VH-VL binders against Alsin (ALS2). Designs and how they scored, part 3

Target 1, 196 residues: Alsin (ALS2), of Homo sapiens (Human) (q96q42r690to885)
Amino acid sequence: GYIASLHELATTERRFYSKLSDIKSQILRPLLSLENLGTTTTVQLLQEVASRFSKLCYLIGQHGASLSSFLHGVKEARSLVILKHSSLFLDSYTEYCTSITNFLVMGGFQLLAKPAIDFLNKNQELLQDLSEVNDENTQLMEILNTLFFLPIRRLHNYAKVLLKLATCFEVASPEYQKLQDSSSCYECLALHLGRK
Short names: E, the ipSAE of ESMFold2; O, the ipSAE of OpenDDE; V2, 0.75 times the mean of E and O plus 0.25 times the DockQ between their complexes.

## First folded at step 1 (VH-VL)

Design d01 (framework fv_diridavumab)
Fold by ESMFold2-Fast, scan of step 1:
Structure d01 (fold): chain C 196 residues (1-196), chain A 120 residues (1-120), chain B 111 residues (1-111)
Amino acid sequence: as target 1 above (196 residues)
Amino acid sequence: EVQLVESGAEVKKPGSSVKVSCKASGGTFSSYAISWVRQAPGQGPEWMGGIIPIFGTAKYAPKFQGRVTITADDFAGTVYMELSSLRSEDTAMYYCARDYYDSSGYFDYWGKGTTVTVSS
Amino acid sequence: QSVLTQPPSVSAAPGQKVTISCSGSSSNIGNNYVSWYQQLPGTAPKLLIYDNNKRPSGIPDRFSGSKSGTSATLGITGLQTGDEANYYCGTWDSSLSAYVVFGGGTKLTVL
């Protein structure tokens, strides 16, 4: 049902926010606090990644809080932030994924100076846990790739939950059409960004 | 290791207010909600309310709405619960507990509890 | 008065299996995940089960949970004397004023 699907969206959004918050506080903030991180260009690109990541984290946190308000009372599907402000979500995810892709294309974490590489190696177990990579033979750079592209997987999750919400409405209803269209947009963006 | 440390025992007179604190250590509390759950002698747990520290948004159980206030000092990592217009029925152990999700209502880490006694 | 109904007590011998029920309605157990807590005398409640059937790290596999319709069950196999405690179910109530509810508790006595 509708309430059960909203509860799933709220629950998984809070879990995702928690994970992003942990990456921000335990990896990105300490990493950028190190001295002599590398060349100015590499550091500037990483700072851009951190900025876009923080903005995305904030959006996800606000969305989670907003979803919790629906448990206080049933609201129309059209009032959901992910539907009402879908362009904001799509743009925020796109901006973040573009920033991480640009950083990685320019050499990424491998071009950081020794203190940063040492930090990442020291925290490899935490990075592996956060990224949900189970193969202990996975290279550090592959772990980092998996970790920083987790937002793309969340876009797939949005598409699936929106599709579940749509099944709670008549096929001919405006609500059904809006949810189906939004699901398609999130899935399309995820596939496009996942190929980069 | 996550630890929730509550303030010391309180003895209050009927009609007064009590404010208890809960300090989070060994992890971040800004990514989670903190709830207050009380337990009167010989009775089961009773949820009073909770707060998401990073947003400052608090929710209260209907029984306590208008009498309880939950606040957070996100920078200090401390959550407060103030209960006003105390009666003998408010004599209980007061726990702070980490709510992993704002909407799920389960608590994975608990403080040791603060005894509040209301007596004339 | 608790919103969720549990038997007040259950008893079994060491090594046996016991089940504790928790009954609610569509607005609570029917629409939401169920958690279970163990409370030893003089201690805070401890999370045993969350999301109907999942165990936190450190909880042995002899503790299990299940949910069907508006009822949930906590199962304990291979009973030990250290399991003697009060057990509480908990869930979110999504009726008009959404809030967290607990069962009245079940005292488990290991004979």
Scores: ipSAE 0.006, ipTM 0.464, lowest interface PAE 10.4, mean pLDDT 83

Design d02 (framework fv_diridavumab)
Fold by ESMFold2-Fast, scan of step 1:
Structure d02 (fold): chain C 196 residues (1-196), chain A 118 residues (1-118), chain B 111 residues (1-111)
Amino acid sequence: as target 1 above (196 residues)
Amino acid sequence: EVQLVESGAEVKKPGSSVKVSCKASGGTFSSYAISWVRQAPGQGPEWMGGIIPIFGTAKYAPKFQGRVTITADDFAGTVYMELSSLRSEDTAMYYCAREGDYYGMDVWGKGTTVTVSS
Amino acid sequence: QSVLTQPPSVSAAPGQKVTISCSGSSSNIGNNYVSWYQQLPGTAPKLLIYDNNKRPSGIPDRFSGSKSGTSATLGITGLQTGDEANYYCGTWDSSLSAYVVFGGGTKLTVL
């Protein structure tokens, strides 16, 4: 049903926002406050990643807040932020994924200076928890990669939820078509960004 | 694993108010919806309302609108439910419960007994 | 009074099968997912079924759920003495302002 599916979208969005907020406040912000982080190029690329990450986090937070208000009574599909502002959503994800890919191509986290690596090792338990990595023998770099590619996984989740919402409408309806088309867009973007 | 720990039993007089707390133990619930569900002796559960702490949004069942206030203290990791203008009919077990990643309440507190009597 | 209707009681012997019905309207069961909860004496409710027919980890396949129109059914096969409990259905109601509703409960007695 529509309300139950919308509730599922809200629940998973608030969980995702919480996770991104924790990454931002407990990992990225303290990491970037260190005086000796690495080479100029590495630092600039990481700052770009953090900037794009913060903007994406903000957008997801706004989306979650909007979904909470949609739990009041019957709502129209056109009111959903991921449908109404899909271009803003897609652009924010694209900008973030481009920044993290550029950072990794130039050597990524493995090129960080000792103070940065020491900080990340100090917080390894938190990083494992946030990335949901269950294997305690997983290397730090693999944990970090899993963590910073979570947004691509979320695009797949949006596509799936949108398909689920579509089943709540008549197949011939404009609502069904819009939800189906949006789902395809998010899946296409996830595939495209995953290749970068 | 995450547990929800509720405050202790309360005995209250008619016309007073009661405030029950629910704290996450072994983890956090900031991003989950926390519901308050009560159950009078011999009766089924009755949803009172819920809150999503990270969004600060509380929602109430129509029957309790105006008498119940649900708040969250994210720093303390605690959700509160305050019920005012108590009557004997408010005597019940009060549960806090978490909505998981699917529709359904998958983690429940042990319940807080609230007795309203002279 | 509960907005979802369940039979007040059902009885069966060990090894038998029982079904517990839950009847609502288009504003609740008809348009929303149904969950089922088991409550043993003196304990908090425990989630048995979510999304109409899915089981959480640790719930045996003897428990099943289904939904048709404005009604839902909980099925229990191979009844055991430990299944003696109250069972409640739950769903979202969208008639005025979306909120959670529960059934009045069904007491299952095993012998």
Scores: ipSAE 0.008, ipTM 0.519, lowest interface PAE 8.8, mean pLDDT 82

Design d03 (framework fv_diridavumab)
Fold by ESMFold2-Fast, scan of step 1:
Structure d03 (fold): chain C 196 residues (1-196), chain A 119 residues (1-119), chain B 111 residues (1-111)
Amino acid sequence: as target 1 above (196 residues)
Amino acid sequence: EVQLVESGAEVKKPGSSVKVSCKASGGTFSSYAISWVRQAPGQGPEWMGGIIPIFGTAKYAPKFQGRVTITADDFAGTVYMELSSLRSEDTAMYYCARDEGYSYGFDYWGKGTTVTVSS
Amino acid sequence: QSVLTQPPSVSAAPGQKVTISCSGSSSNIGNNYVSWYQQLPGTAPKLLIYDNNKRPSGIPDRFSGSKSGTSATLGITGLQTGDEANYYCGTWDSSLSAYVVFGGGTKLTVL
C-alpha cells in the first residue's frame, strides 16, 4: 500500500544517509587528511570524489528530512521530492558516479601512497561492514569498489519503491504514469552508470 | 543491547523550565527517531514531540508547540527535551522512546523521569 | 480527552479470550499504522503490536492485532494473571498538524 511504500522509502533513505555520513566521516575525511597521500593528479581526483560525495550526502539528508515531513503532512505522490525534483537527483548521482569512475579509471586507490594504503588496510573490517560485503576473502580493492558504488544500488532501490507506489494508483491515472516514468528513469540511470 | 537512559527526577516551581535528557546506547542512534511521551498520574500517555538526530528535524504536538523544544547532541548520543512555562498540570512521568521515524511504533523506552511542579 | 476511544476496563478469567477495541477516524487509524502497548504498574509501556498486526521479537502469538476501517482491535487469548495491566493503542493523526495520538487506555483485570 501507499503508506507502507512511503514508509519503506523514508526508512531506507535514512539508513542510506547514515551510511554515507559514516563513509564521509570515518573514511574519506581521515584519508584526505593524511600526509603524502599520492601524486597531485591522484589527490585532485580523490578530492573531486569527496566533494561530489559530500554534495550527494547533503541531498540524501535533505530528502530524508523531506520524507519525514511529507509522511506527517501532504501525502500527494506528485509532491515527492524524488519526483518533483528528479533532475536534481539524476544530476547529483551522475556527477558523483562520474567522479568516482574517473578516479578509478586513472588508477584509483591502488595508486595512493603507502600511508593511504595502510590506512585502508587497517580499516578493512569497517570498509567491509559499510559495503555490506559478506565474503571475508574479498580483496580490499573490490571492497572499496563495492562501497563507492553503493549509490548505484540505491538508484535501483528508488526504481523499485517507485514501482510499488505506482501500484497504488489506477493504470490510466497521471500519478501512475509519473511514477512509472520516474522509476524507468532511475533504473536506466543505474544501468548506464553501472556499465562505466 | 539498545538502552535509553534518562536523567534524574526534577522538582520545579510554576513558571520555570525543566530540561530532561535521554542518552542512547547500542544500535543506530542518529537515524532513529527519539520521541518524548509524558504520562500524568493515573492518565494515559501523551506524545509531546520527537526528533531525528541525523537530520535535526523536530516535530511537536500542537498542545506543546511554543513551550517544548527537543534537541539532539549527535556526538554525545543524547536527546534533550526542554519544557518552559511550567504549570501544575505538567506534573508527570516523562519518557523518551525510540522508533524508526515513520510509523511511531516505539520499540524501546527509557525508564521515565518524574517531574513535579509545585509551589 | 484522547482522540482514540478505548473501553476504560475489561475483565476475564484465566484461560479466556479478551478483545480490546480502539476507535478513531480516517485521519488517524483509517490511513495509518496502529501500535499496541502493555503497561504494568510502575513500568514504562512495552510495545506489544506494531504495524497493525506484527509482533516484536519475544511477544507470544496469543497477542494479536487487527485493523478494519477506522477501528483497531487487540486480541489476547489464553489469558494469564501476568496479563493484568493497562493497554493503550497508538497511531498518528494525518490532519493539518500531524502528531502521535494514544488511546485513553483499557485496564484489563484477570480474576
Scores: ipSAE 0.057, ipTM 0.630, lowest interface PAE 5.5, mean pLDDT 86

Design d04 (framework fv_diridavumab)
Fold by ESMFold2-Fast, scan of step 1:
Structure d04 (fold): chain C 196 residues (1-196), chain A 121 residues (1-121), chain B 111 residues (1-111)
Amino acid sequence: as target 1 above (196 residues)
Amino acid sequence: EVQLVESGAEVKKPGSSVKVSCKASGGTFSSYAISWVRQAPGQGPEWMGGIIPIFGTAKYAPKFQGRVTITADDFAGTVYMELSSLRSEDTAMYYCARDSYDFWSGYFDYWGKGTTVTVSS
Amino acid sequence: QSVLTQPPSVSAAPGQKVTISCSGSSSNIGNNYVSWYQQLPGTAPKLLIYDNNKRPSGIPDRFSGSKSGTSATLGITGLQTGDEANYYCGTWDSSLSAYVVFGGGTKLTVL
């Protein structure tokens, strides 16, 4: 039902925020605090990734907090921030994914200096856990790719929950149409970004 | 250019409440958090809390939790801070400021001129 | 009391260099970027430095910032009488990641 789908959205959003916060505090922040990270251009691209990641994390945290009001049944589906302000979400995810893609295309983590590579190897078990990679033989760079593209998976999750919410309304209703359209937008963005 | 315009000075009695407004103009009202920072005479600044207007959800500093309420009116482009159960030690200058949600810091890049709140005893 | 410790005052002559320190712990300065604010008498604070060492547009390069361990430093070169003000450091406290803390302030007197 409706309440169950809203609870799923809220619970998974809080869980996703927790994961992003852990990546920020345990991986990105310590990594960028190291001396001699690499060339100026490589470091600037990584700093841009961190900036966009932080903005996305903040957005997700605020969204998770706002969802508590819907669990109390005090707001209509049209008032859902992910639906009403979808362009903010789409833009934030796009900016982040573009930044990580640019960093990786220009050499990515492999181009970082030894202190950074040593840090990442030392934390490989944590990176595997955070990325939810089950194969212990997975290479470090593949783990990092999986980890830093987790936001694309969240876009798929949004699309799925919005479809579940749509089934709670009459097909002819404005609510049904808006939820279906929004779901399609999130899914299309996820597919587009996943091919880059 | 971004401007934050705060409401006028207030004189209140102990035990009452005060509500201060901050009107944002220019720039991107919804793209930044708006925070409230107060400064008592001779003291350093204290962060009270902040809100992202587009979400309407507020975060509060532990010291002010339960006494402060921060709300936003997106149509008016205005953020409000209401402080209840006023005490003489709440006498201070109250600033609204634009908060970054940057990776490493919560810095404030644009500040209102401040609203003086005096709690008479 | 303020979570971040600054000297209450510092003084120097015009044209000289001055440094203002800000000391914290691993939960704040140690793990987070530091910002600095200038407050002239009767005015709101003005952002001088963000992200440890970056200047907003319009802030002259006479102002610089640095961070080492759990301490941060604001440097001002070529001191001018107009620099006489209160200076505050600020950062996140990671024990409550959404909570902003400020220093107690340093009054700069240009003698």
Scores: ipSAE 0.013, ipTM 0.536, lowest interface PAE 7.7, mean pLDDT 84

Design d05 (framework fv_diridavumab)
Fold by ESMFold2-Fast, scan of step 1:
Structure d05 (fold): chain C 196 residues (1-196), chain A 119 residues (1-119), chain B 111 residues (1-111)
Amino acid sequence: as target 1 above (196 residues)
Amino acid sequence: EVQLVESGAEVKKPGSSVKVSCKASGGTFSDYAISWVRQAPGQGPEWMGGIIPIFDTAKYAPKFQGRVTITADDFAGTVYMELSSLRSEDTAMYYCARGYYDSEYFDYWGKGTTVTVSS
Amino acid sequence: QSVLTQPPSVSAAPGQKVTISCSGSSSNIGDNYVSWYQQLPGTAPKLLIYDNNKRPSGIPDRFSGSKSGTSATLGITGLQTGDEANYYCGTWDSSLSAGYVFGGGTKLTVL
């Protein structure tokens, strides 16, 4: 049902926000606070990644709060934020994924200086937990890649929840069509951004 | 506690550009979206566009697309609206207005900046 | 040029009731929450109603809002001379060129 799907969207959004917030506060912020991180170009690309990540984290946090308002009867669920501001969501995810891809193409985490590499190795267990990588023999760079591409998995999740919401409306209704179209956009973006 | 302070009145010639500023105080600047709404003499308000400063992304009303640019200086806590190729029809009061990025309404408004376009 | 349609004027005596209508389409009022703004002469608009029927702190309960389908209504009971103003409805438009849209405005005259 409609309410169950909205609860799913809200619950998973809050959990995703918590994870992004932890990555920002425990990994990205401390990493960028280190002295002698690498070349100017590498550091600037990483700073861009952190900036776009922070903006995405903010959007996700606000969306979770808005969904809670719908579920507690403060707002009607007629105009979902993810539908109304779809361009904002699509742009924020695209800008973040572009920034991380540019960073990785230019050598990524492997080209960081010793202090940064030492920091990442010291926190490998936390990185593994945050990335949901359960194979303890996974290499650091694979863990980092999995972690920083988690937003693509969330786009797939949006598409699936939007399809579930669509089934709560008549096939001929404008609501059904809007939810279907939005789901297709998120799925298409996820597939596009997931390509190397 | 929240105030939006707009820049002073402007008198411009046709074909020129005008840049109006809006400084947000009393709240976390980056938590909000700032929109620009104009009102010509004797007319109702007209939404021109808005920006969410932390995302550096602006949206514009189709009528103003190509003539208006909205930018934010997050460090200074200031949002700018620049309107180019000015016409006499652009003579209006220009307001900045605050909402949350997911807001369906504007809870705080600046006092307005008068822009007069005449030769 | 306004996307939302309001009557240009309405009038009543002190203590009476008035309603101001706002008509739109499925992509704006039908899909989104409606807000109402009060504009006194020489001032910026002030938020009066948000989310169809909610009042900000400081707005008296004489002001109410409602929405049905693609139309919204602002109700004012116990009219006072200080209520004389222009009233505007507003909402987001969900079409591909989405933006915020206002009604043409209604001038309320308290006789």
Scores: ipSAE 0.006, ipTM 0.511, lowest interface PAE 10.3, mean pLDDT 84

Design d06 (from d05 with heavy chain G99E Y100S D102W S103G E104D; framework fv_diridavumab; at its last look DockQ between E and O 0.82; V2 from the best seeds 0.00; counts 0 for: pae E 3.2 > 2)
Fold by ESMFold2-Fast, scan of step 1:
Structure d06 (fold): chain C 196 residues (1-196), chain A 119 residues (1-119), chain B 111 residues (1-111)
Amino acid sequence: as target 1 above (196 residues)
Amino acid sequence: EVQLVESGAEVKKPGSSVKVSCKASGGTFSDYAISWVRQAPGQGPEWMGGIIPIFDTAKYAPKFQGRVTITADDFAGTVYMELSSLRSEDTAMYYCARESYWGDYFDYWGKGTTVTVSS
Amino acid sequence: QSVLTQPPSVSAAPGQKVTISCSGSSSNIGDNYVSWYQQLPGTAPKLLIYDNNKRPSGIPDRFSGSKSGTSATLGITGLQTGDEANYYCGTWDSSLSAGYVFGGGTKLTVL
């Protein structure tokens, strides 16, 4: 039902925000605080990744807050923040994924100086936990790729929950059509951004 | 450093309206939702409503729906609460409070604005 | 009446322990995280406990919280004269499309 799907959206958004907050506070912030991190170009690209990641984290946090605080008793699909402000969501995810892709294309984490590589290796178990990689033999760079592309998985999750919400409305209703269209947009973006 | 600075005390006549401001400083205005909570003399706090500036979304407690309007001026870093059709029962301290990122609690409070409604 | 029920007052001597209860329903405490706020005379409320049992920085470990079903409890050990204040529980509620709800408050007297 509708309420169950809203609870799923709220609960998974809260969990995703907690994960992004942990990545920001325990990985990105300490990493960028290191001296001798890399070349000026590499550092600038990583700073852009951190900036876009922080903006995405803020958006997700505010969405979680909106679902917890302001969606009690709201049943109209057009009042859902993810539909009403879909451009903000699509743009924020696109900007972040573009920044990480640019960083990785230019050599990514492999081009960081020794202190940064040492930091990442020291925190490999935490990186595995955050990325949900359970294979102990997975290489550091593969773990990092999985971790920093988690937002694409969240776009797939949005598409899925929007489809569940759609089933709560009549097929001929404007609500059904808007939820279906929005689901398709999030899924399409996820597939496009998932190309590496 | 997060600070919420509220406007000064007001004395109003019954039937008039009052507009209280809350200026957020420390660069957090656009990052968090702001709620308004009032407290009548000798009573507990009562949530009136809140606003999430980034989404242009305001929500009001049913008791105040139709009488309260909460707005945000992102450029000024200020949230406003306007209460109309004032009654003597509206005499209270009016607080602005910052909602946590989950919206589950209020982590910073303004010092309050006294509104007195008397003839 | 407040939606969340607290005892109106509690008292104890310095060094003792007190507990303050907060009772609600499934739509508020049952489904949501509970917070506690301390209000000293003449001041704004101050966050004391969040997420049922967590303390903000600067809050001593003498303050603790817990939640079971539709009820929450604030515990204060090693009571000090500076703890004399009103204490309010709070949480979100979806009943009647309502937002945040507070308890009626408990006045703690130390002496």
Scores: ipSAE 0.243, ipTM 0.678, lowest interface PAE 3.0, mean pLDDT 86
Fold by OpenDDE, look of step 3:
Structure d06 (fold): chain C 196 residues (1-196), chain A 119 residues (1-119), chain B 111 residues (1-111)
Amino acid sequence: as target 1 above (196 residues)
Amino acid sequence: EVQLVESGAEVKKPGSSVKVSCKASGGTFSDYAISWVRQAPGQGPEWMGGIIPIFDTAKYAPKFQGRVTITADDFAGTVYMELSSLRSEDTAMYYCARESYWGDYFDYWGKGTTVTVSS
Amino acid sequence: QSVLTQPPSVSAAPGQKVTISCSGSSSNIGDNYVSWYQQLPGTAPKLLIYDNNKRPSGIPDRFSGSKSGTSATLGITGLQTGDEANYYCGTWDSSLSAGYVFGGGTKLTVL
C-alpha cells in the first residue's frame, strides 16, 4: 500500500544514508587529506567528486529525515521531495556522475593508486564491507571505484518506489501521471549512467 | 558569487516580535541549509537554528526553541527568522549563513541585521 | 559561557607567529570537524579554516589549523596589521540536538 511504500522508502533511505555517510567520513574525507595524493589537476578533480558526493549524501540524509515527518503528517503525494524536487535530485546525480566521469577520463583512479595504496590497505576491511565486495582478487582501487558509484544505485530504488506509489492512484489521476513520469526519469538516468 | 542579502535594521519594543529575511543570489539556495546566527555586542556568535528550504524542516537551538520560527520561500529564494517575545538581551546583530554540504561550516554570510530591543 | 573555550586575547608584533587555542569536549570538537572564522571590526564573520586544517580559496597559507583530541588550534604566521580581528572557532555539538557551537572568541592585536 501507499503508507507501506513510504515506510520502505524512509527506512531504506536512512540505511543508504548511513552507508554513504560512512564512505564520506571514513574513506573520502581521509583520502583527501593524504599528502602527495597526486597532481594538482587530479586532486582538484577528486575534490570535485568528493564535494558532489557530499551533496548527495546530504540530500539523501535530509530526505530520509523529512520522510519521517511526512509519514507523521497529512501530506499529499505531490509533496514528496523526490517528486516535487525531482529535477534537483536528478541534476545532483547527473553532476556527481559527471565529476566521476571526468575523474575517470583523466585517469584519476590509476593516478591515485600509488599514493593511496597504504591508506587503502589499511582500510581494506572497511572498503570491502562498505562495497560488499568479498573477492580477495579485487583490487582495492576497483573497490573504491565501486563505492564512488554506489549513489547511482539509489536512483533505481526511487524509480521503483515512485512506481509503487503510482499504483495507489487511479490511472487517469494527475497523481498517477506525475509519479509515473518521475519514476521514468529516475530510471532513465540510472540506466544512462549504466549502474543497477 | 553567492550573496546573502538581509533585511534592514529593526528597532523593537520588549514583548514584540521581529522578522528578518535573508535572500540568496548567485547560486543554488533551496538545497542548502541556511542558518541564523546572532551576535550580541561584545559577544561571540550564537547559532539559533536553520532550515533547508526544499525539505521545509527547521531545526532550532534549545535556547530558542518555542520562541524562534524559521521559514523559507523557495520561489523567492528567501529564508525568514522570526523571534517573538523580544527582550533587551535579544539586542544583537543577526546573520544568515549558508551551511556547506559537508555540514561542518558556514561558507557564506550575510552582512547582518541589527535588531535593537529597547523600551 | 561559550561551549568552546578560547583565550580572550592574544597579541604579537608584525611578522611574528601567533596561535589561538580552542578547547571543547568529545561531543563537539572530539567528534566533529572544526572551523575558524575571522571577524574584522564592523564586518560579518568570514570562513578562515574548515575541516580542521583546510583553507578556503583566497585564504593565504599564513593561516593554518590543527585539531587534536578535543582541542583545536589556529596558527597565524607572518602576522600583518590586517590580521587584527576577532577569531572564532566553531563546530557541531551532538549533545545539543545537533546544534552548532562557537567559541567565545579571541581578539588578536597586532602590536
Scores: ipSAE 0.825, ipTM 0.925, lowest interface PAE 0.6, mean pLDDT 93
Fold by ESMFold2, look of step 3:
Structure d06 (fold): chain C 196 residues (1-196), chain A 119 residues (1-119), chain B 111 residues (1-111)
Amino acid sequence: as target 1 above (196 residues)
Amino acid sequence: EVQLVESGAEVKKPGSSVKVSCKASGGTFSDYAISWVRQAPGQGPEWMGGIIPIFDTAKYAPKFQGRVTITADDFAGTVYMELSSLRSEDTAMYYCARESYWGDYFDYWGKGTTVTVSS
Amino acid sequence: QSVLTQPPSVSAAPGQKVTISCSGSSSNIGDNYVSWYQQLPGTAPKLLIYDNNKRPSGIPDRFSGSKSGTSATLGITGLQTGDEANYYCGTWDSSLSAGYVFGGGTKLTVL
């Protein structure tokens, strides 16, 4: 039921945060600390990706923490931050997806300078672990694509959990309508962003 | 341009409480961590705690746990800090500061407001 | 009684260089990124260095930072009279009662 679905949201959000936090701290921050990353344009695009990723990581981390507090309180559905501030979540995911798409369309990781490519190659085992790619001979660029598209996959999970929560209420109730509408919004966004 | 503005200076008696507010003009505010940092005359800064308005989750430095309460109006983008059981050593400049998404450091600071505790 | 230890003061002539140290522990400087803040007389602190050695926009490259083990260093070259200020290091402390900690400050005098 309702409580089980709330625990699923909280648990999966914390797990997702842990993944994003590791990507930021072990990949993005060290990568961006390198003195020579590439041309000004390539570096600006990568910095935009890092900026949007960092905002998303921060939002998800704080959301996970707030869900723990939520589970010890009244647990009223309208008080869920993912519903109450849904536009912030949707916009943050959209901004991130736009940033990574712009970076990849303009050449992406292949246009980085040798020090950056060397860093990524040296850390290929870590990248594979973080992306959860199981094929040991998967190419670096495929690993990077999988890794940086992980946030888009989370939107489908939000849609599923919100729908599960909705089924715990009467169809005519305000709670049902809000949860189902939000589930549809996350599902629609996930499909839209997945096309990119 | 984002500006952080603390409420006006206050003079208080020992044993009372003070409540200071912080507002942003311009920019996005409600989804940032907003911290309170104080600085006694001639001393270094001291982090008191912080809150993210939309999540209403507050953290407190151990020294101030039990005496400080930080709250927010997440739609108005205003945060409040209340310090109770005031002592003379609480006389300080009080700043609000915004935490960056990158690196967990403070990228914007208010001009500060003075709280004076005198007998 | 600052968690992070800085020298109380440093001084040097215009055009010279100065180094300001910041000593901590594994749970703060060792495990976390260090920031530096400049506080000019009568003003609020201002971010000078983040991520150990990065400068925000508008900070000249004569300001530099580094970190080694549980110690961090702020370097200032080409000293100017306008650099006369208090300088504070800051970082998160990962210990059980984690929070943000500042150094006690270093007053820079330019003679």
Scores: ipSAE 0.406, ipTM 0.765, lowest interface PAE 3.2, mean pLDDT 87
ESMFold2 (binder alone), look of step 3: mean pLDDT 90; pTM 0.927

